VHH binders against p95470. Designs and how they scored, part 2

Target 1, 316 residues: p95470
Amino acid sequence: KQVDVHDPVMTREGDTWYLFSTGPGITIYSSKDRVNWRYSDRAFGTEPTWAKRVSPSFDGHLWAPDIYQHKGLFYLYYSVSAFGKNTSAIGVTVNKTLNPASPDYRWEDKGIVIESVPQRDLWNAIDPAIIADDHGQVWMSFGSFWGGLKLFKLNDDLTRPAEPQEWHSIAKLERSVLMDDSQAGSAQIEAPFILRKGDYYYLFASWGLCCRKGDSTYHLVVGRSKQVTGPYLDKTGRDMNQGGGSLLIKGNKRWVGLGHNSAYTWDGKDYLVLHAYEAADNYLQKLKILNLHWDGEGWPQVDEKELDSYISQRLK

## First folded at step 1 (VHH)

Design n09 (framework vhh_7nfr_2)
Fold by ESMFold2-Fast, scan of step 1:
Structure n09 (fold): chain B 316 residues (1-316), chain A 124 residues (1-124)
Amino acid sequence: as target 1 above (316 residues)
Amino acid sequence: QVQLQESGGGLVQPGGSLRLSCAASGFTFSSYAMSWVRQAPGEGREWVSSISGSGGRTYYADSVKGRFTIARDNVKNTLYLLMDSLKSDDTAVYYCAKDLGSYYDWSTGPYDYWGQGTQVTVSS
């Protein structure tokens, strides 16, 4: 019935919408209306040649993509990891078009952008998301568990950190000082995504855990900053890098495990894109596209009733 | 309701072998990933290995890869850790842990249920 997606991100080429999600080689769907989706392709037919060097237990499933259009090219960022480890890397593959019927269609892997190494890094190099600041500088946010979410400045071709390097911690939950650095720990925060709106950058993060069916605790929080580098403050003024985060949306009786969002402005309207588990359909993960509204103080809001009204369709 | 009971620890000489077992009850064992986590004296907890619910995927800490094998028997609701070429640095209390559920079908934590632990001592 609906497309089965985790970690959805979207872009548009011409009149066609493309949806990228976690799966073998990254699963790609296309749509003319953002409701009716057709399988398009996977970005990798064979795993990246460097994947098993970084993550010896890598099994071909590429995680948590982000797609970014820049100077006539599509940059697809992807995660290579092993479950429960920070032996991870974010890579990037590039294409001139997303249309598989085009003679110019070819995913060209540019290799590793960043790598996390156990005991060296108290962060996990997964869950990339790209944001351009108001001066045109491009940044990557990323991270899961450990010491939280990080942001760094990308170089001019968007394939590695800029030189000189610039890194920032943008969101973090409490982690015991007694936890070994090799462990993910209990700081349940991941999947950063930044949207620029008006005078602010809004940082969305997924708190809690997915993948427990009706017991999933995944939900979305938000904070904002006038600078892309932070500090990102929640509605109470608490820094997200010190445990702050204002609830945007959480599960209900029908929809559970809401998270791993992206956010977009399309044709003058703002949207939140996420996955949610439908209780009535054995908690299968479904694509949700919700309108983003803004309150009088400039905070994003969503109507949870739209979880019921947006119904994606998977075409053959 | 959920219970995890470890066994098979003990004193062993360097280069020796041990088989740890964890008997699970109170939940649908085959639906959840399971992990082994250890804690050495005076140190924090260290993730050792995980196995997916079906047993189709196994993962190891770099310190134990090639020496330890994680396995499960979904008919008997039992998790195993087969430890070979043991080193003094492997001395720790080993805990069986039920994964809470994660995006990746397992994680290094948090876990919603832990066993009582079984002591492994590697010394001359």
Scores: ipSAE 0.000, ipTM 0.161, lowest interface PAE 14.8, mean pLDDT 87

Design n10 (framework vhh_7nfr_2)
Fold by ESMFold2-Fast, scan of step 1:
Structure n10 (fold): chain B 316 residues (1-316), chain A 124 residues (1-124)
Amino acid sequence: as target 1 above (316 residues)
Amino acid sequence: QVQLQESGGGLVQPGGSLRLSCAASGFTFSTYAMSWVRQAPGEGREWVSSISSSGGSTYYADSVKGRFTIARDNVKNTLYLLMDSLKSDDTAVYYCARVSGPDYHRYSGYFDSWGQGTQVTVSS
């Protein structure tokens, strides 16, 4: 069967690829070839002790990880939340190696990075993604619905916001004035991921709705900036923080719910990693790894036909 | 143009039952998740219940779970709220609301169109 993932992110240690996805304790797979995947572990055997304080409706599923290697450590960022609520927090847990057979293998939770509180924050503290700028400063992008996607500067330990704090609004869609601040609203945008390529930072975002099988409307848009802080402009010059976003890929009759991407450069080639629901297989969520190409103006492109040709295999 | 019209409100005694209806027009009703939201005088809006576009998934606020049932008829383009074991605290104007997109599961409480509302009063 193909690998069942939602919100996939990847990293490499030695000759082994590791895939992290939404699930109980964050699901981890390993592979030698990015096609054949074996269940490896989950990062949490017991949910974080602070989870139900932040999110009373938390059900044990940790969402939307990002994995970042920095100074000999792997930083796994994760989301604690509940459906439709911004009673949420992004936490971080750290490991020296991703190999569960190593004597050094141990996930050590460092606690909360940021927390969103209803009626205080018009944003949702989920869907983290890490980006280092061209000066080596590390930033976190995050967000879902409410007032859109945010970016903030991380401290030297990558465990909390820098002091003094620096925050930027990088993308948003219009929100209904009839919605209370505690409600998600109709601004269907989430899952930022930033890739640095050439002179630009490219911001990918998922527009629409995930998690509704054949009714899912998830699709990917992109904008770019010469500064990590934005403004991120789409192909027409419209600011993503004012509703801009150029279509990168959307669903078709076979594949729906395309989104929650990460993006990487491996061995001199660029890749887009995302999930897609296969209509013919009861809309099961499947891993997709697509080649990223660049047009003459420096915009990313993917071949929709690779949704059919990339087939992951789950090993026993 | 999107139009949502509620009906079925009224005065009922504690412990009684009431059925609200919402007639939808101006859009393909079967492709949208729908919700009920209520507002008591001087209070903010409170989400009550949602139903997915197909009717396969239903969601309820803790305050009404086990007492209210949301239902839909995609042939008649009508949304229902069946209210049992009514309490004085259920007194409010009830609004029919369209959810952006076909389902509510991950993003409860998001709406892009509203009806005029129907008054429900629970008193002895």
Scores: ipSAE 0.000, ipTM 0.168, lowest interface PAE 14.3, mean pLDDT 88

Design n11 (framework vhh_7nfr_2)
Fold by ESMFold2-Fast, scan of step 1:
Structure n11 (fold): chain B 316 residues (1-316), chain A 124 residues (1-124)
Amino acid sequence: as target 1 above (316 residues)
Amino acid sequence: QVQLQESGGGLVQPGGSLRLSCAASGFTFSSYGMSWVRQAPGEGREWVSSISGSGGSTYYADSVKGRFTIARDNVKNTLYLLMDSLKSDDTAVYYCTKDRPYSSGFYTEGFDYWGQGTQVTVSS
């Protein structure tokens, strides 16, 4: 059976792979081979009680998770929001194991990490992604539309911004200065994810629009920096915080809405994980795991032919 | 009361150059980003360029990148747009506007303000 996923992130516990995606309570799948997936659990059986206070139009779907293992705990970051609004918050819930059969299995919600408020914030508190720098400091990248993508330093227990706070703007597209700050605007950029490889941090971002079936324009761009805080420069030397971004992969006639990636190094090999909508299957959102290669200048590359595989069914 | 006064427009031949100025008053100029926006006859408003409060960051629309330069003088409270290699498509009324403060979690009351505009006409 096919895995219906949007905004996929993955981790491994022992010999089991776990996949987290947008859905009611955050949908969790498990697999032994990353090809054949089975439903495992939801992180939330009951929605966070604060959700409607932050986002009055919240519909029960938790968005765009990230999963991060730190000091024997799994940290699951999630977004509470409503489409087209920055009445949003990123929360975090913690578990000792991802195996639902374990006596230690229990999601414990630690509450809100950050909240965006219309008119106060020219950013949207969704699409979290966690990155540890080369000194062991943990950071969160996040953001969607408005004034672009931000990065901030997390505190020692990874539940709040550090004190003193440290924030950076890492990527943005042009937004009309004539738009009210409450409006998302035309700066179609979201879903940051940072991968550390060699001497560089690579910032991946989704440009364009998701969530419109065949009218989706989502595609992935990349830039890199020797410092986690940026500046992230594309292949032409343009700053991503000034509209830069080098195309990594885009849709074709068969696959539409490619985006919301994560990226990983597993057992010495690098992978790009994303969703794509299959045109021939009524634009059903499907998991894609692509090999991530590096060119002679250290830039990531993917083979779009790998999009044509049936990952969830292991079909040839 | 916020006041923005544009000047420096005029008639110029294709390939020519102009320098627009915007004199600002009624607010702490260096605390706000500033932008240039244009409106051609019969068309909607088009963003042209923005500059951060300090002047450390500049942004340009793809249609003007490499031809226009935005600058500011925070001592004189003046915003500039240096326009080179002008094309007929650059014909428009040019407005300066005061951006709302970019918020990284701090609430700040503010408004977008427009000047009266300065006409740029590029024709042979």
Scores: ipSAE 0.000, ipTM 0.116, lowest interface PAE 17.6, mean pLDDT 85

Design n12 (framework vhh_7nfr_2)
Fold by ESMFold2-Fast, scan of step 1:
Order: sequence, then structure tokens, then C-alpha cells
Structure n12 (fold): chain B 316 residues (1-316), chain A 124 residues (1-124)
Amino acid sequence: as target 1 above (316 residues)
Amino acid sequence: QVQLQESGGGLVQPGGSLRLSCAASGFTFSDYAMSWVRQAPGEGREWVSSISGSGGSTYYADSVKGRFTIARDNVKNTLYLLMDSLKSDDTAVYYCARAPTGYKYWDSGSFDYWGQGTQVTVSS
């Protein structure tokens, strides 16, 4: 049985890999080899007390985590939302270790990082991803639909926006000027993730629709910038904040809904981590870890045949 | 490049009205929330009002609610502030500021571009 995940992110503590995904309380798996996975824990046994006040339609599933290690702590960012709504918030919970057997193991919720409010915000406060720039400043990218993907500077504690605040619009698709700010609209873009490689920051984004089985149109695009704040330009020189994005990978007849990636450098090799729905297995979302290669111009490339050859296994 | 140019300021009697305009260029105007911020002599910046990129949402400081109206024309790339029932304490330089959609509309520290300002003086 392959690992059933949506919106996967990973980190390492010692010799153990940890995988975090959308689910009740955020689902956590552990592995020694990134192939054989064992259920480890969930970050929340009970829902955040503020969840229903932010999102009245919240159903108990925490979405789209990111995990970031900083100054001896693990920061787990999570989304509270409801489908089709921007009544949303990104929260953060902190732990000293990811090992549940450790006496120091305890998730401590630090509350809301940012909140989106209908009619105030033309963005959705979900899909966080953390990136440190080349000066050590930590930033969060986030967003889904509405007016696109945003980036803001985090404070020293990584729990709030910095003061003074600094925000940037980094990617968007066209949205109808006739749509009310409360409506998600048709600008099908979400799930930013930024990887620093060589002289560039690479912004990955998921275009299209997830979560519709065989009707899912999810696929990954990329752009790059020498500054973390952008502009992120695609291979043709088009700004991602003006509809730019170069195709990295899309689905085929077997694998549908490819997206919500993270990307990492592990032991000198680069990897793309994502979910994909297997058509032959009732569109079950499966973990995929693909090798990330670079062309002569410094653009990322993946081999879609690795969708068939990477097979994760869920242990008891 | 990115330019914000205010106009419409001037001297007005207490109880009078003014209409401020801000002409925007060098960016896609409808992609950004826009704000008015003022600075009275010897004081810090005070946020006055904001409008979403589409114009569907408007916000006002308590000191101006019911007296000022913010509006935008996305075809003409122009932001407006209609100021009614002006008081002597409304005397300030008024700045047009860009707040990309998603920025906190009340937090002037999150605004990335500012106009040169237009002086409003409310005096007998």
C-alpha cells in the first residue's frame, strides 16, 4: 500500500525522515529511507480553539502544512479553511523534536500567523511555505485563487509578520474584475514553494484544480528570480505575477492531479515531492518523490516515468 | 516606473469639501489595493482609508467614517478620496499609497510605493 497523502512536506531529524500532510490534526509519517513509511503521530489531538471563529465551515481537517527547522525548534505551519472560502488562517505550532518517544516531544500551538477575511482580502491564507533568503531572513509564501500568491517577511520568532511589515505579490492568474472580492473566482493558482539553487530562487506553483478525482487539472509550473521577493520570471521572461509560469510536470492517463509540491536538496541531490492521483486506484492520492535535474540554463526538469518507478510503502 | 501622483488638495473652510485624485502608472492598477495616508505637521503617518483592487471592499479610520468616501476607476487608473464636512484637524499632507492585494490595509509599514503628497489645509 503506497502512502496516502495530500500536500506532502518533509524534514529530517538525525537519521529519520518525517512527512507531514493534510488530514485530521496534520498526519505525520516517519521513515529511515524515504520509501518505507510508518505512521508517527498527528500534530493536533484537538482542533485549534480559534478555528471555528475564523472559518465557520471548518470541518476538522488541517490543510497544507509546511515544516521548518530554525534555532533548535521545528515550526509546523498549517491552514484552517473551508473549500471555496477565504475565511482562513495560517497557524503555527512548535516542537523541540519530531521523535514521539522523546521526553521533549510536545507540540505547542503559537496561534495565528496571518488571517484572510472576505471583503477585506483578495487572497486566501492557506498553503504556507517557508524560505530563508541568502542573508538568513525568513519569509513565508502562501495563497490560493483570488488575487494569487503572496510572500511576506516573518518576525524573529517566525510566529507573525515582521514589523515593519514587508509583502510582495509573487504569482497570479487573471481574475474577472466583475467578481466580488468574497468569491474565489477562476484564477486557478495555489501552493507556492520556493527552493534556492545556485544564483536563483525557484518558485513552484500548482495551476488548475485539485480534489476532483479524474476531473482534476492540477499541474506544476515554475519561474525564478535572483531575489526572494521576485519578480519570478518563467522561461519566456514572463512575470509569474502577470500569468507567467513554465510547465514542469503535468498528468497523463495514469497519474492525475499532480501538484502541491515541496522541493529539497538532500545529501547533494535535488528532489521534488508531490502528490498524484492514480486513475487505476480510484484516484487515490499517492506520495511521489522525483529526482530534480537541471538543464544547461539552470531550469529544473523531472522524468514523469519516475511517477511509475517511485513506490512508497506504508508500514503498520 | 511605478508612479503615484496626487492632486486636488488646497485651502478650504471648516465644513467644506475636497476631492483628491491619485493617478497611477507603471503597474496593473486593478491588481493592487490602494490607500490614503495623511501626515499632519509634527505628527506620524495616520492611515485614512483603503479600497480593494476590484473596488468591492472599502475601509475607513474611525476619525473619517461617515465623512470621507474612497473610490477607484480601474479603467482610468485613478484613486479618489471624497472629503466632506472637513475639520481643522483634517489638515495634513495626503499621500496615495500602494498596498498589493493581501497586505494589511491599515498598516502603512506594509505599503511599498507612495506618492509625493498633496496638501490639505482646513482653516478659516
Scores: ipSAE 0.000, ipTM 0.161, lowest interface PAE 15.6, mean pLDDT 88

Design n13 (framework vhh_7nfr_2)
Fold by ESMFold2-Fast, scan of step 1:
Structure n13 (fold): chain B 316 residues (1-316), chain A 123 residues (1-123)
Amino acid sequence: as target 1 above (316 residues)
Amino acid sequence: QVQLQESGGGLVQPGGSLRLSCAASGFTFSRYAMSWVRQAPGEGREWVSSISGSGDSTYYADSVKGRFTIARDNVKNTLYLLMDSLKSDDTAVYYCAKSQEYFGRSGYPHDYWGQGTQVTVSS
């Protein structure tokens, strides 16, 4: 039985890998080899007390985490939202260790980082991902539909936007300027993740629709910039903030809804981590860890055959 | 080249009304949120009001809610601030500001500013 994940992110503590995914309280798995996974914990046993105030239709599932190590702490960012709504917030909870057997193990919620409100915000405060720039400044990318994907500068504690605030629009698809700001619209873009490699920041985004089994159209695009703030240009030189994006990987007859990636360098090798729905297994969302290769122009590439050869195993 | 030109300021008595205008050029006006920000003598900038590119969403500082109305005309590329029930504390230079196509939780970050228009409320 393969490990069942949506929106996977990973980190390492000592010799143990930890996997975080969408679910009740955020689901956490651990592994010694990145293939055999054991249930570890949930970050929240009880939902955040502010969740229903921000998102009246909140159903108890925390979405799309990111995990970031900084100054001896693990920062777990999470999304509170409801499908098709921008009544949303990104929160953060911290822990000294990811080992549940440690006496120092306890998740401490630091509350809301940012909140989106219908009619006020032309963005959706979900799908956080953390990136440190080449000067050590930490930024959060985030967003879904509406006006696209945003990047903002985090404060020193990584718990809120810096003051004065600094925000950038990094990727978007066409949206009518006459459309009511409360509507999600048809700009099918979300789940930004930025990886720094050599002289470039690479912005990955999921285009299309998740969460519809065989009707899902989710696929990954990429662009790059020498500055974390953009502009992120695709292989043709088109700005991702003007509808640009170069295809990295898309679904096939076996694997559908490929998206919500993270990307990492581990022990000198580069990896793409994502979910994919297996058509033959009732579109169950499965963990995929693929090798990231780089072409002669410095663009990332993946081998689609690794969708079939990487098989995660869920242990009891 | 982005240009923002404010007008409509002046001297007015407490309880009076003024209409500020901002003529915008050099960018696709309807795509960008616009704001009014003021600065009183010897003080820092205070955000007053913002409006989305479509005009469907408006936001106000607590100090001006119920007294000021922000509006835009995307055909004429003009931003407005309708100021009613003016108080001495509203005395400031009022700046028109263009957003970077995004906004923060507490207001809109801006990349271009006009030169400002003086509003003085005094009897």
Scores: ipSAE 0.000, ipTM 0.146, lowest interface PAE 16.6, mean pLDDT 88

Design n14 (framework vhh_7nfr_2)
Fold by ESMFold2-Fast, scan of step 1:
Structure n14 (fold): chain B 316 residues (1-316), chain A 125 residues (1-125)
Amino acid sequence: as target 1 above (316 residues)
Amino acid sequence: QVQLQESGGGLVQPGGSLRLSCAASGFTFSSYAMSWVRQAPGEGREWVSSISGSGGSTYYADSVKGRFTIARDNVKNTLYLLMDSLKSDDTAVYYCARDEPSYGTWKNYYGMDVWGQGTQVTVSS
């Protein structure tokens, strides 16, 4: 069996890779080789007590995690939401180790980082991703549909927005003015992830629709900036905050709904991590880890054939 | 230095009219969509109206449609809100805001990057 994931993110502790994905309590897998995966844990045994207050339609699935190491701690960011709504919040829970056998292993929830409220906010507080800039300041990118993808500074504890609060719009697609502010609308953009490489920050975003089996149109675009706050420009020089984005990878007849990526440098090599739905397996969402290459102009590239050759194994 | 300065607010009786003005300086006014946003006592910000850089497109909240008219003068760098048939529910501080240059996000008052100081409108008998 391949590993069933949506919205995968990874980190390493010692010689062990840990994989986090959308699911009840956030699903955690471990691996020694990034191919053979063993179920490890869930970050939450019970849902956060504030979840139903923020999102009345919340169904117990925590969405779209990001994992970040900072000053000897692991910060797991997670989304509380309901499909098609921006009654949402990003929370954070902290652990000293990812090894469940350690006596120090204990997830400690620190509560809400940010919240979106319908008609107050033309953004959705989901899909967090953490990036440290070249001066060591830690930022969170986030967002889905509505008015696009946003970025803000985190405080020293990485649990709240820094004061004074500054909000940056880093990517958006045109939203119909006929849509009520409470509705997600037609601006099919979400799941920001920023990777710092050389002189640039690269912003990856998922365009289109996930979560519709064979009708999913999800695909990945990229832009870059020398400043973490943008502007993030695509290969043609178009601002991602004005509809820009250069195609990185899209689906084919076998693989559909490609998106919600993370990206990493491990041991001097660069990787793109995402999910893809296999058409022949009833559109089951599968982990994909692809090599990330760079062209002569410094743009990322992936080999679509690696969608077929990377095969994760779920250990019994 | 980019600045927005509102004027024209005041006390008016229900059914009355007011004209708000917003003087813009420090940027190419005609290149930006402009919006009016209001905040009533004890409530959050509510988008009221937007106008494209050229003035060719205007947008209104359902609560003000047919009563308010947004206009701009790109020679004078001034935005206007003409308010007719005012109701007690229109009582608020009215802010002039410059929209981020972007496609079709006219109602995104969280995407607005420059705000005026606000002008108080009170509709009371």
Scores: ipSAE 0.000, ipTM 0.113, lowest interface PAE 19.0, mean pLDDT 87

Design n15 (framework vhh_7nfr_2)
Fold by ESMFold2-Fast, scan of step 1:
Structure n15 (fold): chain B 316 residues (1-316), chain A 124 residues (1-124)
Amino acid sequence: as target 1 above (316 residues)
Amino acid sequence: QVQLQESGGGLVQPGGSLRLSCAASGFTFSDYAMSWVRQAPGEGREWVSSISGSGDSTYYADSVKGRFTIARDNVKNTLYLLMDSLKSDDTAVYYCAKDEYYDSSDWLEYFDYWGQGTQVTVSS
């Protein structure tokens, strides 16, 4: 059986890779080789006590994690939300180790980082991703639909926005000005992730719709900036905050709904991690780890053949 | 090797009650939210109800609120749908689904496993 994931993110502790994905309490897998995966744990055995206050329609699933190691701690960011609503929050829980057999293993929830409230906010507080800039300042990108993707500066303990707050709009698609602020709308953009490579920050975003099996239109676009705050420009020089975005990868006959990526440098090589729905297997969402290559102009490229050649295995 | 097996359907008079069951195997049942989805003759799929892995959160379609109750037994790996005050409009094949929720406005479009279904007919 291949590993069933949506919204995968990864980190390494020692010689063990850990994979985090959308699911009950956030699903955690471990691997020694990034191919063969074992169920490890859930970060939450019981839903966060504040979840239904923020999101009255919350159904128990925690969405779209990001995992970030900082000063001896692992920070797991997670989303509390409900379909088609921006009654949402990003929370954070921390652990000293990812090994469940360790006596130091204990997830400690630090609560809400940011919250979106309908009619107040034209953004959705989901899909967090953490990036450190070249001066060591840590930032969170996030967002889905509404008014697009945002970036803000985190405080020193990475649990809330810095004071004074610093916010940037980094990517968006056109939204009807006549649409009620409570509605998600048709600006189909979400799941930002930023990777630093050389002189550039690369912003990846998922355009289109996930979660519709064979009717999913999800695909990945990219832009870049020399500053973490943007502007993120695509290959044509178009600002991602003005509808820009260069196609990185899209679905094909076998693989549909490609998106919600993370990206990493491991042992001198660059990788794109995402989910893809396999048409021949009833559109089951599967983990994909692809090599990131770079062209002569410094743009990322992936080989679509690696969608077929990367095959994850879930061990007992 | 995920398997979902529905049972408990049948022919019932309007105003009657039925209890549907879904026996799950091949995965850690308590780790996953479970849903009931139905399909009436000549209609598309309609989401009916969902329950979180812990059982702490339950949700219902407006058409069934107050009449149906979703429940689970994580020791027996079984999902239930208790159906009261059945109407002719409830006639459908009912499917048990293992699901993964995501940022989608349509609950019906994100289920990674479906059972074989059980027929419910409400008729005199």
Scores: ipSAE 0.000, ipTM 0.160, lowest interface PAE 14.6, mean pLDDT 87

Design n16 (framework vhh_7nfr_2)
Fold by ESMFold2-Fast, scan of step 1:
Structure n16 (fold): chain B 316 residues (1-316), chain A 121 residues (1-121)
Amino acid sequence: as target 1 above (316 residues)
Amino acid sequence: QVQLQESGGGLVQPGGSLRLSCAASGFTFSSYAMSWVRQAPGEGREWVSSISGSGGSTYYADSVKGRFTIARDNVKNTLYLLMDSLKSDDTAVYYCARGTYSSRFYPQDYWGQGTQVTVSS
């Protein structure tokens, strides 16, 4: 049985890999080899008490986590939202260890980091991803549909925006100015993730639609900048904040809905982590870990054949 | 046993209207997002519309926006697609599909047998 995930992110504590994904309370798996996975825990046994207050249509599933280790703590960012609405918030919960057998294992919710409110905000407060810049300042990228993907500076304890606040628009697709600001619109872009490699920050984004089985159009695009704040330019020099984005990987006959990636450097090698729907298995969402290679101009590349050769195993 | 059963298809002239229904049984209907997906002759499947479990959120393909309306009756366990201003390009088999239990919903599960819609004279 392969591991069923949507919106996967990973981290390591000691010799153990931890995988976090969308689900009730955020689903957590552990592995010693990134191939054989065991169910570990949920980060929330009970829903955040503020969830229904922010998102009245919230259905109990926490979306699109990111996990970040900082000064001896693990910060788990999560999204509270509802179908097609920007009544949303990104929250953060903190733990000293990811090992549920440890006496120090306890998730402590620190509450809301950022909230989107319909009519006030032309962005959706979901799909967080954390990046530290070359000066050690920590930033959050986030967003889905509406006015695109945003980046803001986090405060010193990583629980709220810095004061004074600093915000940047990093990627967007065209949205009609005549649409009501409460509507998601047709700007099909979400799930930013930034990886620093050499002199560049690489911004990955998911374009198209997830979550439609064989009709999913999700695929990954990339751009890069020498500054974490952008502009992120694609291979042709087009600004991602003006519709730019270079294709990294898209679906085929066997695998569809490819997206919501994270990216990492582990033990000197670079990896792309994403979900993909397997057509032959009723479009069930599966974990994929692909090697990231770099061309002569410093652009990331993946081998589509690894969609077939990486096969996760769920241990009982 | 989960079952989805479509009805309401047929032959209509361009500019006409149809109302499709999907009767659901074997699960808690209000807990699942529901969708309509169509397949035209010789083509792949195309997503048409989705509705959240509560009915509070609706989504449409650009090709049908303003012409089609998705609705649900959680008391009757029935999904609807109200189709106005039908075009020849709307000719397809229309399938009812159950979405995921998760908030990033869309049909990951069960499909009905389909109902044929033909738009021509």
Scores: ipSAE 0.000, ipTM 0.182, lowest interface PAE 11.2, mean pLDDT 87

